# Designs tried in a protein design chat: VHH binders against Putative glutathione-dependent formaldehyde-activating enzyme. Part 8

Target 1, 157 residues: Putative glutathione-dependent formaldehyde-activating enzyme, of Halomonas elongata (e1vbt6)
Amino acid sequence: MLLEGSCHCGAVRFRVVSPHPYPFNRCYCSICRKTAGGGGYAINLSGDADTLVVHGAEHTSIYQAEIDGLTSPGERHFCSRCASALWVFDPRWPELVHPFASAIDSDLPRPPERVHLMLENKPDWVEIESREQDRCFAGYPDESIAEWHARLGLEEG

## First folded at step 22 (VHH)

Design j1 (from z1 with S53T)
Fold by ESMFold2, last read:
Structure j1 (fold): chain B 157 residues (1-157), chain A 118 residues (1-118)
Amino acid sequence: as target 1 above (157 residues)
Amino acid sequence: EVQLVESGGGLVQAGGSLRLFCAASGFTFRSYAMAWLRQAPGKRREWVASISTSGRTYYADSVKDRFTISRDNAKNTVSLQMNSLKPEDTAIYFCARVPKDWAPYDYWGQGTQVTVSS
């Protein structure tokens, strides 16, 4: 599926192809919450890095989190004008880019189940609005984004 | 069976150069991104460089502009040219296959020792 996204002010627009467009995973880690998740979590999608097309790239900035005193190579791209979180690119996985679902303008499909991850970092005021089919993990889940789609027969090529 | 075999390590004085090689077998090499990792004594393994299937290259800040990763899909090899070596580059260097998912690396070789004397 072709994903189209933008920042709120319109200075940055992008497109990326994703075989995995279901916005099922809610990451409650402190980095996601503080940089992209005002309700307590963020959702990362997965896309093919070679298909990413960006308009207004001069208005993007990059944040690299410090983890255990070391700067992560993972790049969190955001609009320098309106602060909208846009995508993550981690050069350790150079084939992939991870747009935030919050930046996507395309109609995303509704996931039949969800995953709640990094719950060890969830603040008390955030409630997990879990459904019967949802899965919860204190840390990382046991499936990648691609594996979740494959298990449910939801890949788009 | 996936196999990755590193070679080319050795002892070099600071400011010198080495070229590491990695021979890959047991998988469709051209379909995977590849990486170099290193582990200094008493430290955890760290990422050094990666190369995509299309040939795009990326480097850790500590080695940028000094190291060059390259691949040869006809020979199923990945290489790391290391220039302007520093004592801080002393480590065991591992060739790794990058998973196609956003997941921890699962295959790397036994490594080759690089020692840089001051």
Scores: ipSAE 0.790, ipTM 0.933, lowest interface PAE 0.7, mean pLDDT 91
Fold by ESMFold2 at other seeds, fold request of step 23:
Structure j1 (fold): chain B 157 residues (1-157), chain A 118 residues (1-118)
Amino acid sequence: as target 1 above (157 residues)
Amino acid sequence: EVQLVESGGGLVQAGGSLRLFCAASGFTFRSYAMAWLRQAPGKRREWVASISTSGRTYYADSVKDRFTISRDNAKNTVSLQMNSLKPEDTAIYFCARVPKDWAPYDYWGQGTQVTVSS
């Protein structure tokens, strides 16, 4: 699926092709929560990095989190004008780019189940909003984004 | 059976150069991104460089502008040109296959030792 996204002020627009368009995973880790998660979590999608097209790239900035005193190679791209979180690019997986669902303007499909991860980092005030079929993990889940889609027969190719 | 075999390591003086090679077999090489990792004694294995299937290259900050990763899809090889070597580059260097999903790396070789002396 072709995903189209933007920042709130319109200075940055982008598109990317994703075989995994379901916004199913809610990450409560402190990096996702603080950089992209106004409700206490963020949702990362996955896309083909070779298909990413960005308009207004001069209005993007990159944040690389410090983990255990070392700068992570993971690049969190955001609008330098309005601070909208846009996508993660991690050069350790150079085929992939991970737009935030919050930045996507395309009509995303509704996941039949969701995953809640990094719950050990969830603040008390955040409620999980889990449903019967949702899966919850204190840390990392047992499926990647691609594996979740494959298991449910939801890949678009 | 996936096999990755590194070579080209050795002893070199600070400021010198080495070129590492990785021979890959047992999988469709051109369809995978590839990476170099390194591990110094007593330290965690760290990412050094990666190259996509389309030839885009990326580097850890500590080696940027000194190291160059490249690939040869006809020979199923990936290489790492290492210039301006420093003592802190001393490590075992591993060639790794990057998984196609956002998951931990699943295959790397036995490694080749690089030792940089002053």
Scores: ipSAE 0.779, ipTM 0.931, lowest interface PAE 0.7, mean pLDDT 91
Fold by ESMFold2 at other seeds, last read:
Structure j1 (fold): chain B 157 residues (1-157), chain A 118 residues (1-118)
Amino acid sequence: as target 1 above (157 residues)
Amino acid sequence: EVQLVESGGGLVQAGGSLRLFCAASGFTFRSYAMAWLRQAPGKRREWVASISTSGRTYYADSVKDRFTISRDNAKNTVSLQMNSLKPEDTAIYFCARVPKDWAPYDYWGQGTQVTVSS
């Protein structure tokens, strides 16, 4: 599926092809929550890095978190004008780019179940709102984005 | 069976150069991004460089502009040219296959020792 996304002010627009368009995973880690998480979590999608096309790239900035005293190679791209979080690119996985679902304008499909991860970092005021079919993890889940889609027969391509 | 075999390590003086090679077999090499990792004594294994299937290259800050990763899809090899070596580059260097999804690396070789003397 072709994903189309943008920042709120319109200065940055992008497109990326994703075989994994279901916005199922809610990450409650402090980095995602503080940089992209209006509800106390963020949702990452996965896409093919070679298909990413960006308009207005001069209006993007990159944030790299410090983890355990070291700067992470993971690049969090956001709009420098309106602060909208747009995508993550991590050069350790150079084939992949991870748009935030919050930046996507395309009509994303509704996931039949969700994953709640990094719950050990969830602030007390955030309610998980878990459904019966949802899976919850204190840390990282046991499935990748691709594996979740494959298990449920939801891959596109 | 996926196999990755590193070679080309050795002892080299600070400021010198060394080229590592990795021979890959048991999988469709051109379909995978590849990486080099290293582990110094008493340290965790760390990412050094990666190369995508389309040839895009990326480097850890500590080696940027000194190391060059490359691949040869016809020979199923990946290499790491290491210039301006420093004693801090002393480590066992591992060739790794990058998973196609966002997951921990699952295949790497036995490694080749690089020792940089003062």
Scores: ipSAE 0.784, ipTM 0.930, lowest interface PAE 0.7, mean pLDDT 91
Fold by ESMFold2, fold request of step 23:
Structure j1 (fold): chain B 157 residues (1-157), chain A 118 residues (1-118)
Amino acid sequence: as target 1 above (157 residues)
Amino acid sequence: EVQLVESGGGLVQAGGSLRLFCAASGFTFRSYAMAWLRQAPGKRREWVASISTSGRTYYADSVKDRFTISRDNAKNTVSLQMNSLKPEDTAIYFCARVPKDWAPYDYWGQGTQVTVSS
C-alpha cells in the first residue's frame, strides 16, 4: 500500500510503500510519548526505505535519542517548522523506514487487534483502552510488525 | 544453513589500511542487507556499517569517512575497506545479515581479529 504523509504546516510531504499498513502497535515508552505521542503512545508503521520520496526535505530535522549514555544510530525525522514527527530511519536496518501513523494522510486500515508495548514506562495518567483481542507487554512484544501482519494474514504482498 | 565467514584480519600499524571480506552462503544473498559489527576487548558488540540490497551505505560516526562497506552479489561477498586505522579500531569484526523485519540481528560469523598497533 502506498502511504502518503505530511507535517501539519505542509512544509514536508512524503510517500512510502508499505506491505504492513495496519496501525496496531501502540508504544508507550518515554521516547515515543515525548516525540510523537501526545495521547501517551505513538504508532510506528513499517515501509520500504527504497520507496521513500520526500518533498521539502530541507525542512526536516533529525533527533537521535541517547540510550544508556550512548547516542542511538536511529534517526527520528521531524518537521523543523511545525515539529510534526514524521518517520524513524535506523541505518542498522537500512531496508526499512518507520513512518508514524500520526503523519499519514492516507486511509489506514483498521487493525482487528492491537499491541500495547513498553507499558513499564507508561505514566499513570495514560489509560490503556484495550479490546479483548489486544495484547499487552511490559517491554517489547514477542512479534515484529511484519510477523503480526503475517500471523493475521494482513500483509500487502 | 546460513553461513558467514570473515577473513582478512591481521596486525596493522596505526594510519594503515586493511580490507576485510565476508563470504556468505545458505541464503539468497542479494535479497538481504548486510552489516559489519565489531567487539573490542571488554566492550559490547557495536554496529560499524551497513549496506542495503540496493547499495546504499551507512556508517557509525566513529568510522565515517575512514571505512567503506561494499558488496558483490555475483560472489556473495561483503567487504569492509578500513583506512586511517587507529588503535581504537582494534576489535573482532563480524559480518552480519540484517533481518528483513525490525528485529535483532540473528546471524553473524565467528569474526576476524583486527589489531592496530600504536
Scores: ipSAE 0.784, ipTM 0.932, lowest interface PAE 0.7, mean pLDDT 91
Fold by ESMFold2 at other seeds, last read:
Formats: structure tokens, C-alpha cells, sequence
Structure j1 (fold): chain B 157 residues (1-157), chain A 118 residues (1-118)
């Protein structure tokens, strides 16, 4: 599926092909919450890094989180004008790019179940709002984004 | 079975160069991104460089502009050219296969020692 996204002010627009377009995972870690997740979590999608096309790239900036005194190679790209979180690119996985669902303008499909991860880092005021089919993890889940889609037969070419 | 075998390590003086090689077998090499990791004594294994299936290359800040990763899909090899070596580059260097999804690395070799004397 071709995903189209943008920042709020319009300075940055992008598109990316994703075989995994379901916005099923909610990451409650402090980095995701503070950089992209005003409701307490962020949803990371996955896409083919070779297909990413960006218009207005001069208006993007990069944040790399410091973890245990070391700067993470993971690049959190955001609009330098309006601060909209756009995607993560981590060069340790150079085939992948991870748009935030919050930046996507395309109608995303509805996931039949959701995953709530990094709940050990969730602040008390954030409610999980899980459904019967949802799965919850204190840390990382037991499936990758690709594995979740494959298990449910939801991959799109 | 997946096998990754590193070679080319050794002892060099600061400012010198080495080229590491990694021979890969047991999987469809051209379908995977590849990486080099390193581990200095008493430290965690750290990412050094990666190369995508399409040939895009990426480097940790500490080695940028000094190291060059390359691949040869016909020979199933990954190389790391290391120039302007510093004593802090002393480590065991590992060749790794990058998973196709966003998951921890599963396969790396036994490593090859690089020692840079001051």
C-alpha cells in the first residue's frame, strides 16, 4: 500500500510503500510518548526505505535519543517548522523506515487486534484502553510488525 | 545453516589501515542487509556500519569518513575497509546479518581481532 503523509503546516510531505499498513501497535515508552505521542503512546508503521519520497526535505530535522549516555543511531525525523513527528529511520535496519501513523493522510486499514508495548514505562495517568483481542507487553512484543501482519494474513504487496 | 566467518584482523599502528572480510553462507545473501559490529573489552557490542541490499551504506559517528563497508553479492562477501585507525578502534569485529524486520540481530560470526597500537 502506498502511504501518503505530511506535517501539519504542509512544509513536508512524503510517501512510502508499506506491505504492513495496519496501525496496530501502541508504544508507551517515554521517547515515543514525548516525541510523537500526546495521548500517551505512538504508533509506528513500517515501510520500504527504498520507496520513501520526501517533498520539502529541507524542512525536516533529526532527533537522536540519548540512552544510557550514548546517542542512539535511530533518527527521529520531524518538521522543523511545526514539530510534527514524521518517521523513524534506524541505519542498523537500513531496509526499513517507520512512519508514525499520526503523520499519515491515507486511510489506514483497521487492525483486528492491537498490541500495547513498553507498559513498564507507561505513566500512571495513561489508560491502555485495551480491547478483548489486544495483547499487552511490559517490554517488547513477541512479534515484529511484519510477523504480526503475516500471522493474521494482512500483508499488502 | 547460516554461517558468517570474519577474517583480516591483526595488529596495526595508529594511522594505519586494515581490510576485514566476511564470508557468508547458508542463506540468500543478496536478500539481506549486512552489518559490522565491534566489541571492545568490558564494553557492549556496538554497531559500526551497515549496507542495504541496494548498496546504501551507513556508519556510526565514531567511524564515519574513516571506514567503508562494501558487499560482493557474487562472492557472498562483506568487507570493511578501515583507514586512519585509532587505538579506540581496538575491538573484536563481527559480521552480522540484519533481520528483514525490526528485530534484534540473530546471526553474527565469531569475530576477528583488530588491535591498534598507539
Amino acid sequence: as target 1 above (157 residues)
Amino acid sequence: EVQLVESGGGLVQAGGSLRLFCAASGFTFRSYAMAWLRQAPGKRREWVASISTSGRTYYADSVKDRFTISRDNAKNTVSLQMNSLKPEDTAIYFCARVPKDWAPYDYWGQGTQVTVSS
Scores: ipSAE 0.792, ipTM 0.934, lowest interface PAE 0.7, mean pLDDT 92
Fold by ESMFold2 at other seeds, last read:
Order: structure tokens, then C-alpha cells, then sequence
Structure j1 (fold): chain B 157 residues (1-157), chain A 118 residues (1-118)
């Protein structure tokens, strides 16, 4: 599926092809929460990095988190004008780019179940709002984004 | 069975060069991004460089402009050219296959020792 996204002010627009467009995973880690997740979590999609096209790239900035005293190679791209979080690119997985669902303008499909991950980092005031079919993990889940889609027969061509 | 076999390590004087090779078998090599990792004594294994299936290359800041990753899909090999070597580059270097999804690396070789003398 072709995903189209933008920042709030319109200075940055992008598109990317994703075989995995269901916005099912809610990451409660402190980096996602503080950089992209005003409600306590962020949703990372997955897309083919070779298909990413960006307009207004001069208006993007990159944040690389410090983890255990070391700068992570993971790049969190955001609009330098309006601060909208846009996507993550981690060069350790150079085939992939992970747009935030919050930046996507395309009509995303509704997931039949959700995954709540990194709950060990969730602050107490954030309620998970878990449904019966949802899965919860203190750390990383036991399925990748691709495996979740494959298990449910939801991969897009 | 996925196999990754590194070679080309050795002892080299500071400022020198080495070229590491990794022979890959047991999987469709051209369909996977590949990476080099290294582990210095007493340190955690760290990412050094990666190369996508389309040939895009990326490097850790500590090695940028000194190391070059490349691949040969006809021979199922990935290489790491290491120039301007420093004593802090001393480590065991591992060739790794990058998973197709956002998951921890799970296949790497036995490694090849690189020792840079002052």
C-alpha cells in the first residue's frame, strides 16, 4: 500500500510503500512517548526504505537518542518547523523505514487486534485500554511487524 | 543451514589497512541486507556498517570515511575494507545477516580477529 504522510504545517510531505499498513502496535517506551506519543504511546508502521520519497527534506531534523551513554544509530526524523514526528530510519536495518501512524494521511486499515509493547516504561497515568484480543508485553513482543501481518493474513501486495 | 564465514583478519600497524571477507551460504544472499559487527575485549558487540540489497551503505560514526562495506552477489560475499586503522579498532569482527523485518540480528559468523598495534 502507498502511504502518504505529512507534517502539520505542510513543509514536509512524504510517501512510502508498505506491505504492512495495519497500525496495530503501541510502543510505550520513553523515547517513543516523549518524541511522538502525546497519549502515552506511538505507533510505528513499516515500509520499504527504497520507496521513500520526501518533499521538503530541508525542513527535516534528526534526533538520535542516547541509550546507556551511547548515541543510537536510529534516526528519528521530524519537521524542524512544526515539530511533527514523521518516521524512524535505523541504518542497522537499511531495508526498512518506520513512519509514525500519526503522520499518515492515507486511510489506514483497522487492525483486528493490537499489541502493547514496552509496558515496563509506561508511566502510571497512561491507561492501556486493552481489548480482549490484544497482547501485552513488558518489553519487545514475540512477533515482528511482518510476522503479525503474516499470521493474520493481512500483508498487502 | 545459514553459514557466514569471516576471513582476512590479522595483526596490522596503526595507520595500515586490512580487507575482511565474509562468505555466505544456505540462503538467498542477494535478498538480504548484510552488516559487520565488532566486539572489543570487555565490550558489547557493536554495529560497524551495513549494506542494503540495493547497495546503499551506512557506517557507525567511529568508522565513517575509513571503512567501506561492499558486496558481490555473484560470489555471495560481503567485504569490509578498513583503512587508517587505529588501536581502538582492535576487535573480533563478525559478518551478520540483517533480518528482513525489524528484529534482532540472529545469524553471524565465528568472527575474525583484527589487532592494530601502536
Amino acid sequence: as target 1 above (157 residues)
Amino acid sequence: EVQLVESGGGLVQAGGSLRLFCAASGFTFRSYAMAWLRQAPGKRREWVASISTSGRTYYADSVKDRFTISRDNAKNTVSLQMNSLKPEDTAIYFCARVPKDWAPYDYWGQGTQVTVSS
Scores: ipSAE 0.800, ipTM 0.936, lowest interface PAE 0.7, mean pLDDT 92

Design j4 (from z1 with S53T A103S)
Fold by ESMFold2 at other seeds, fold request of step 23:
Structure j4 (fold): chain B 157 residues (1-157), chain A 118 residues (1-118)
Amino acid sequence: as target 1 above (157 residues)
Amino acid sequence: EVQLVESGGGLVQAGGSLRLFCAASGFTFRSYAMAWLRQAPGKRREWVASISTSGRTYYADSVKDRFTISRDNAKNTVSLQMNSLKPEDTAIYFCARVPKDWSPYDYWGQGTQVTVSS
C-alpha cells in the first residue's frame, strides 16, 4: 500500500510503500511517548526505504536518542517548523523505514488485534485500553511487524 | 548453510590503513543488506557500517569519513576499507547479514582481529 504522510504545518510531505499498513503496535517507551506519543504511546509502521519520497526535506530535523549513555544510530525524523514526528530510519536496517502512524494521511486499515509493548516504561496515568484479543509485553514483543501481518494474513502489496 | 568468513585483519600503526574482506555463501547475497560490527575488549559488539542491496552506505559517527563499506555481488563479498586508523579502532571485526525485518542480527562470522598500535 502506498502511504502518504505529512507534518501538521504542511512544510514536509512524504510517501512510502508498505506491505504492512495495519497500525497495531503501541509502544509505551519513554522515547516514543516524549517524541511522538502525547497520549502515552506511538505506533510504528514499516515501509520499503528505497520507496520513500520526501517533499520539503529541508524542513526536517533528526533526533538520535541516548540509550545507556550511548547515542543510538536510529534517526527520528521530525518537522523543524511544527515538531511533528514523521518517521524513524535506523541505518543498521537500511532496507526499512518506519513512519509513525500519527503522520499518515492515507486511510489506514483497522487492526483486528493490537500489541502493547514496553509497558515497563509506561507512566501510571497512561491507561492501556487493551481488549480481549490484544497482547501485552513488558518489553519487546515476540513478533516483528512483518511477522504479525504474516500470521494474520494481512500483508498488502 | 549461511557462512560469513572475514579476513584481512592484522597489526597496523596509528594513521595507517587496512582492508577487510568478507566471503559470503549459503544464501542469495544480492538480496540482503550487509554490515560490519566490531567488539573491543570488555565492550559490547557495536555497529560500524552497513550497505543496502541498492548500494546505499551508512556509518557510525566514530568511523565516518575514515571507513568505506563496499560490496561485490558477482563475488559475494563485502569489504571494509579502513583509513586513518586510531588505537580506539582496535577490535575484532565481524561481517554480518542484516535481517529483512526489523529484528536482531542473527548471522555473523568468527571475526578478524584489527590491532592499531599507538
Scores: ipSAE 0.784, ipTM 0.933, lowest interface PAE 0.6, mean pLDDT 91
Fold by ESMFold2, fold request of step 23:
Structure j4 (fold): chain B 157 residues (1-157), chain A 118 residues (1-118)
Amino acid sequence: as target 1 above (157 residues)
Amino acid sequence: EVQLVESGGGLVQAGGSLRLFCAASGFTFRSYAMAWLRQAPGKRREWVASISTSGRTYYADSVKDRFTISRDNAKNTVSLQMNSLKPEDTAIYFCARVPKDWSPYDYWGQGTQVTVSS
């Protein structure tokens, strides 16, 4: 599926092809929450890095988190004008790019189940709005984004 | 089975150069991004460089402009040219296959030792 996204102010627009468009995963880690998830979590999608096209790239900035005193290679791209979080690119996985679902303008499909991950970092005020079929993990889940889609027969070719 | 065999390590003086090689077998090499990792004594394995299937290259800040990763799909090999070596580059260097998912790496070789003396 072709995903189209933008920042709130319109200075940055992008598109990327994704076989995995379901916005099912809620990451409650402190980096995701503080950089992209004002309600307590963020959702990362996955896309083919070779297909990413950006308009207004001069209005993007990159944040690389400090983890245990070391700068992560993961690049969190955001709009320098309006601070909208846009995508993550991690050069350790150079084939992939991970747009935030919050930046996507394309009509995303509704996931039939969700995953709540990194709950060890969730502040108490954030409620997990869990449904019966949802799964919860203190740390990382047991499926990748691709494996979740494949298990449910939801990959988009 | 997936096999990755590193070679080319050794002892070198600071400021010197080495070229590492990785021979890959047991998988469709051209379909995978590849990486070099290193592990210094008492430290965790750290990412050094990666190369995509289309030939895009990326480097850790600590090695940028000194190291060059390359691949040869006809020979199923990955190389790491290491110039201007420093004592802090001393480590075991591992060739790794990058998973197609955003998931932890799970295949790397036995490694080759690089020792840089001052």
Scores: ipSAE 0.785, ipTM 0.930, lowest interface PAE 0.7, mean pLDDT 91
Fold by ESMFold2 at other seeds, fold request of step 23:
Structure j4 (fold): chain B 157 residues (1-157), chain A 118 residues (1-118)
Amino acid sequence: as target 1 above (157 residues)
Amino acid sequence: EVQLVESGGGLVQAGGSLRLFCAASGFTFRSYAMAWLRQAPGKRREWVASISTSGRTYYADSVKDRFTISRDNAKNTVSLQMNSLKPEDTAIYFCARVPKDWSPYDYWGQGTQVTVSS
């Protein structure tokens, strides 16, 4: 599926092809929660890095989190004008780019189940509000984004 | 069986150059991104460089502009040209296959020692 996204002010627009368009992962880790998660979590999608097209790239900035005193190579791209979180690119996985679902303007499909991950970092006031089919993990789940889609027969393209 | 075999390490004087090689077998090499990792004495293994299936290259800040990763899909090899070597580059260097999904690396070789003397 072709995903189209943008920042709120319109200075940055982007397109990326994703075989994995279901926004099922709710990540409660402190980095995602603070940089892209107004409700206590963020959702990362997955896309083919070679297909990413960006308009207004001069209005993007990059945040790299510090982990254990070291700067992570992972790049969190955001709009420098309106602060909208846009995508993550980690050069250690150069085939992939991970747009935030919140930045996507395309009509995303509704996941039949959700995953709640990194719950060890969830603040007490945030309620998971999980449904019967949802799965919860203190840390990383047992499936990647690609594996979740493959298991459910939801891959596109 | 996935196999990655590194070679080309050795002792080199600071400012010198080495080229490392990695021979890959047991998988469709051209369909995977590849990486180099290193582990200095007493330190955790760290990412050095990666190369995508389409040939895009990326480098850790500490080696940028001094190291060059490349691949040869006809020979199933990935290489690391290391120029302007510094004593801090002393480490065991590992060739790794990058997973196709966003998951931890799961295949790397036994490594080749690079020692940079002053």
Scores: ipSAE 0.790, ipTM 0.934, lowest interface PAE 0.6, mean pLDDT 91
Fold by ESMFold2 at other seeds, look of step 22:
Structure j4 (fold): chain B 157 residues (1-157), chain A 118 residues (1-118)
Amino acid sequence: as target 1 above (157 residues)
Amino acid sequence: EVQLVESGGGLVQAGGSLRLFCAASGFTFRSYAMAWLRQAPGKRREWVASISTSGRTYYADSVKDRFTISRDNAKNTVSLQMNSLKPEDTAIYFCARVPKDWSPYDYWGQGTQVTVSS
């Protein structure tokens, strides 16, 4: 499906095709939480990097986290005017881009289950409000988003 | 069975050049992004460069402007041209297939040793 998103002030607008718009990946790592997740986590969607179209790109800025004393190649794109978190692009996976659900203006489908990941980094005060069929991981999931869709028999978005 | 075989490593003087090759088989090569990683003695494996299916290239800061990744879909190969080599480039270099989702790499070769002497 085609996702359309924007920053709050309107200086940046974008669109991207997401063949797998769910599961909604709730990432509780400190980087996602502090840069995009005021409620204790961020929701990372999946998109095809070759389809990303950005208007107002001169108003974007990039943050690269320090991990284990080294600068991560992962790029967290945000609006330089209003600080809205927009997407993650990691050049180690050059086919992918990960818009934050918080930046999406399009209607998103309700996933049959959600994924909670990087729980090893979650602060104690953040509650994991999981449903019966949600999956929880200390780190990365044990199945891909494509495998998840195939297992559940879901149409791509 | 997915197989990746690296070659072209060796001993090179600082400032010199080497070209690494990776022969791929057992999968539809043109449908996958590819990457090079390296591992120095006692260090973790680190990402060096990647190339998308459409030919977009990306590099770690430490090798930018010195290394060039390229692919040949007709020959199922990916290459790494390494110029202006430094002693800190000494490592085992691995060719890897990039998963189509945001998951850890799961296929890479046995590696080829590159040693840069002063």
Scores: ipSAE 0.734, ipTM 0.928, lowest interface PAE 0.8, mean pLDDT 86
Fold by ESMFold2, fold request of step 23:
Structure j4 (fold): chain B 157 residues (1-157), chain A 118 residues (1-118)
Amino acid sequence: as target 1 above (157 residues)
Amino acid sequence: EVQLVESGGGLVQAGGSLRLFCAASGFTFRSYAMAWLRQAPGKRREWVASISTSGRTYYADSVKDRFTISRDNAKNTVSLQMNSLKPEDTAIYFCARVPKDWSPYDYWGQGTQVTVSS
């Protein structure tokens, strides 16, 4: 599926091809919450890095989190004008790019189940409204984004 | 059976160069991104460099402009040219296959020791 996204002010627009368009995973880690998730979590999609096309790239900036005194290689791309979080690119997985679902304008499908991850970092005021089929993890889940889609027969590549 | 075999390590003086090689077998090599990792004694394994299937290259800040990763799809090899070596580069170096999904690395070799003397 072709995903089309943008920042709020319109200075940055992008598109990327993803076989994995279901916005099922809610990451509650402090980096996701503070950089992209005002309600307590962010949702990372996955796409083919070679298909990413960006208009207005001069209006993007990169944030790399510092973890235990070391700068993480993961690049969090955001609009320098309006601060909209757009995508993550981690060079340790150079084939992939991870748009935030919040930046996507395309009509995303509704997931039949969800995953709540990094709950050990969730602040007390954030409540999880999980459903019976949802899965919860203190840290990282046992399935990748691709594996979740494959298991449920939901790949759209 | 996926196999990754590193070679080319050794003892070298600071400022010197080494070239590491990785021979890959048991999978469709050209379909996978590849990486080099390293582990110094008492330290966690860290990412050094990666190369995509289309040849895009990326480097950890600590090795940028000194190391060059390359691949040869005809020979199923990945190389790491290491220039201007520093004692801090002393480690076991591992060749790794990058998973096609966003998941932890699951295949790497036995490693080759690189020792850089002061």
Scores: ipSAE 0.782, ipTM 0.933, lowest interface PAE 0.7, mean pLDDT 91
Fold by ESMFold2, fold request of step 23:
Structure j4 (fold): chain B 157 residues (1-157), chain A 118 residues (1-118)
Amino acid sequence: as target 1 above (157 residues)
Amino acid sequence: EVQLVESGGGLVQAGGSLRLFCAASGFTFRSYAMAWLRQAPGKRREWVASISTSGRTYYADSVKDRFTISRDNAKNTVSLQMNSLKPEDTAIYFCARVPKDWSPYDYWGQGTQVTVSS
C-alpha cells in the first residue's frame, strides 16, 4: 500500500510503500513517547526504504537519541519548521523506514489487531488501551529491549 | 543452513589498513542487506557498517570516512576495507545478515580478530 504523509505546515511531504498498511505497533519507549507520542506512545508503521520519496527535504531535521552515553544510529526525521515527527530511519536496517501514523494523510484501514511494545518503559500515568485481540509485550516479542540490544552487542540507552 | 565466514583479520600497526572478507552461503545473498559488527574486549557487540541490497552504505560515526563496506553478489561476499586503523578499532569483527523486518539480527559468523597496536 502507498502511504502519503506530510508535516502540519506542509513544508515536507512524503510517500512510501508499506507492505503492512495497518497502524498496529504502539511503542511506549521513552524515545518514541518524547519525540512523537504525546499520548504516551507512538505508532510506527513499516515501509520499504527504497520507495521513500520526499518533497521539501531541506525542511527536515534529524534527531539521534543518546543512549547510555552513545549516539544511536537511528534517525528520527521531523519538520524543522513545525516540529512534526515524520519517520524513523535506522541504518542498521537499511531496507526499512518507519513513518509515524500521525504523519499519514492517506486512508489507513482499521487495524485487525494492535501490538503494544516496550511496556517496561511505560510511565505510570500512561494506561494501556487494549482489546481482546491485542498483544502486549514488555519489550519486543520474545525478548526485552535490553536483551535485544545485548544480542546485537549494543549498549541499552 | 545460513553460514557466514569471516576472514582477513590480523595484527596491524596503528595507521595501517586491513581488508576483511565474508563468504555467505545457505540463503539468497542478493536479497538481504548485510552488516559488519564488532566486539571490543569488555564491550558488547556494536554495529559498524551496513549495505543495502541496492548498494546504499551506512557507517557508525566512529568509523565514517575510514571504513568502506562493499558487496559482490556474484561471489556472495561482503567486504570491509579498514583504513587509518586506531587501537580502539581492536575487536572481533562479525559479518551479519540483516533481517527483513525490524527485529534483532539473527545470523552472524564466528568472527575474525583485528588487533591494532600502537
Scores: ipSAE 0.726, ipTM 0.927, lowest interface PAE 0.8, mean pLDDT 85

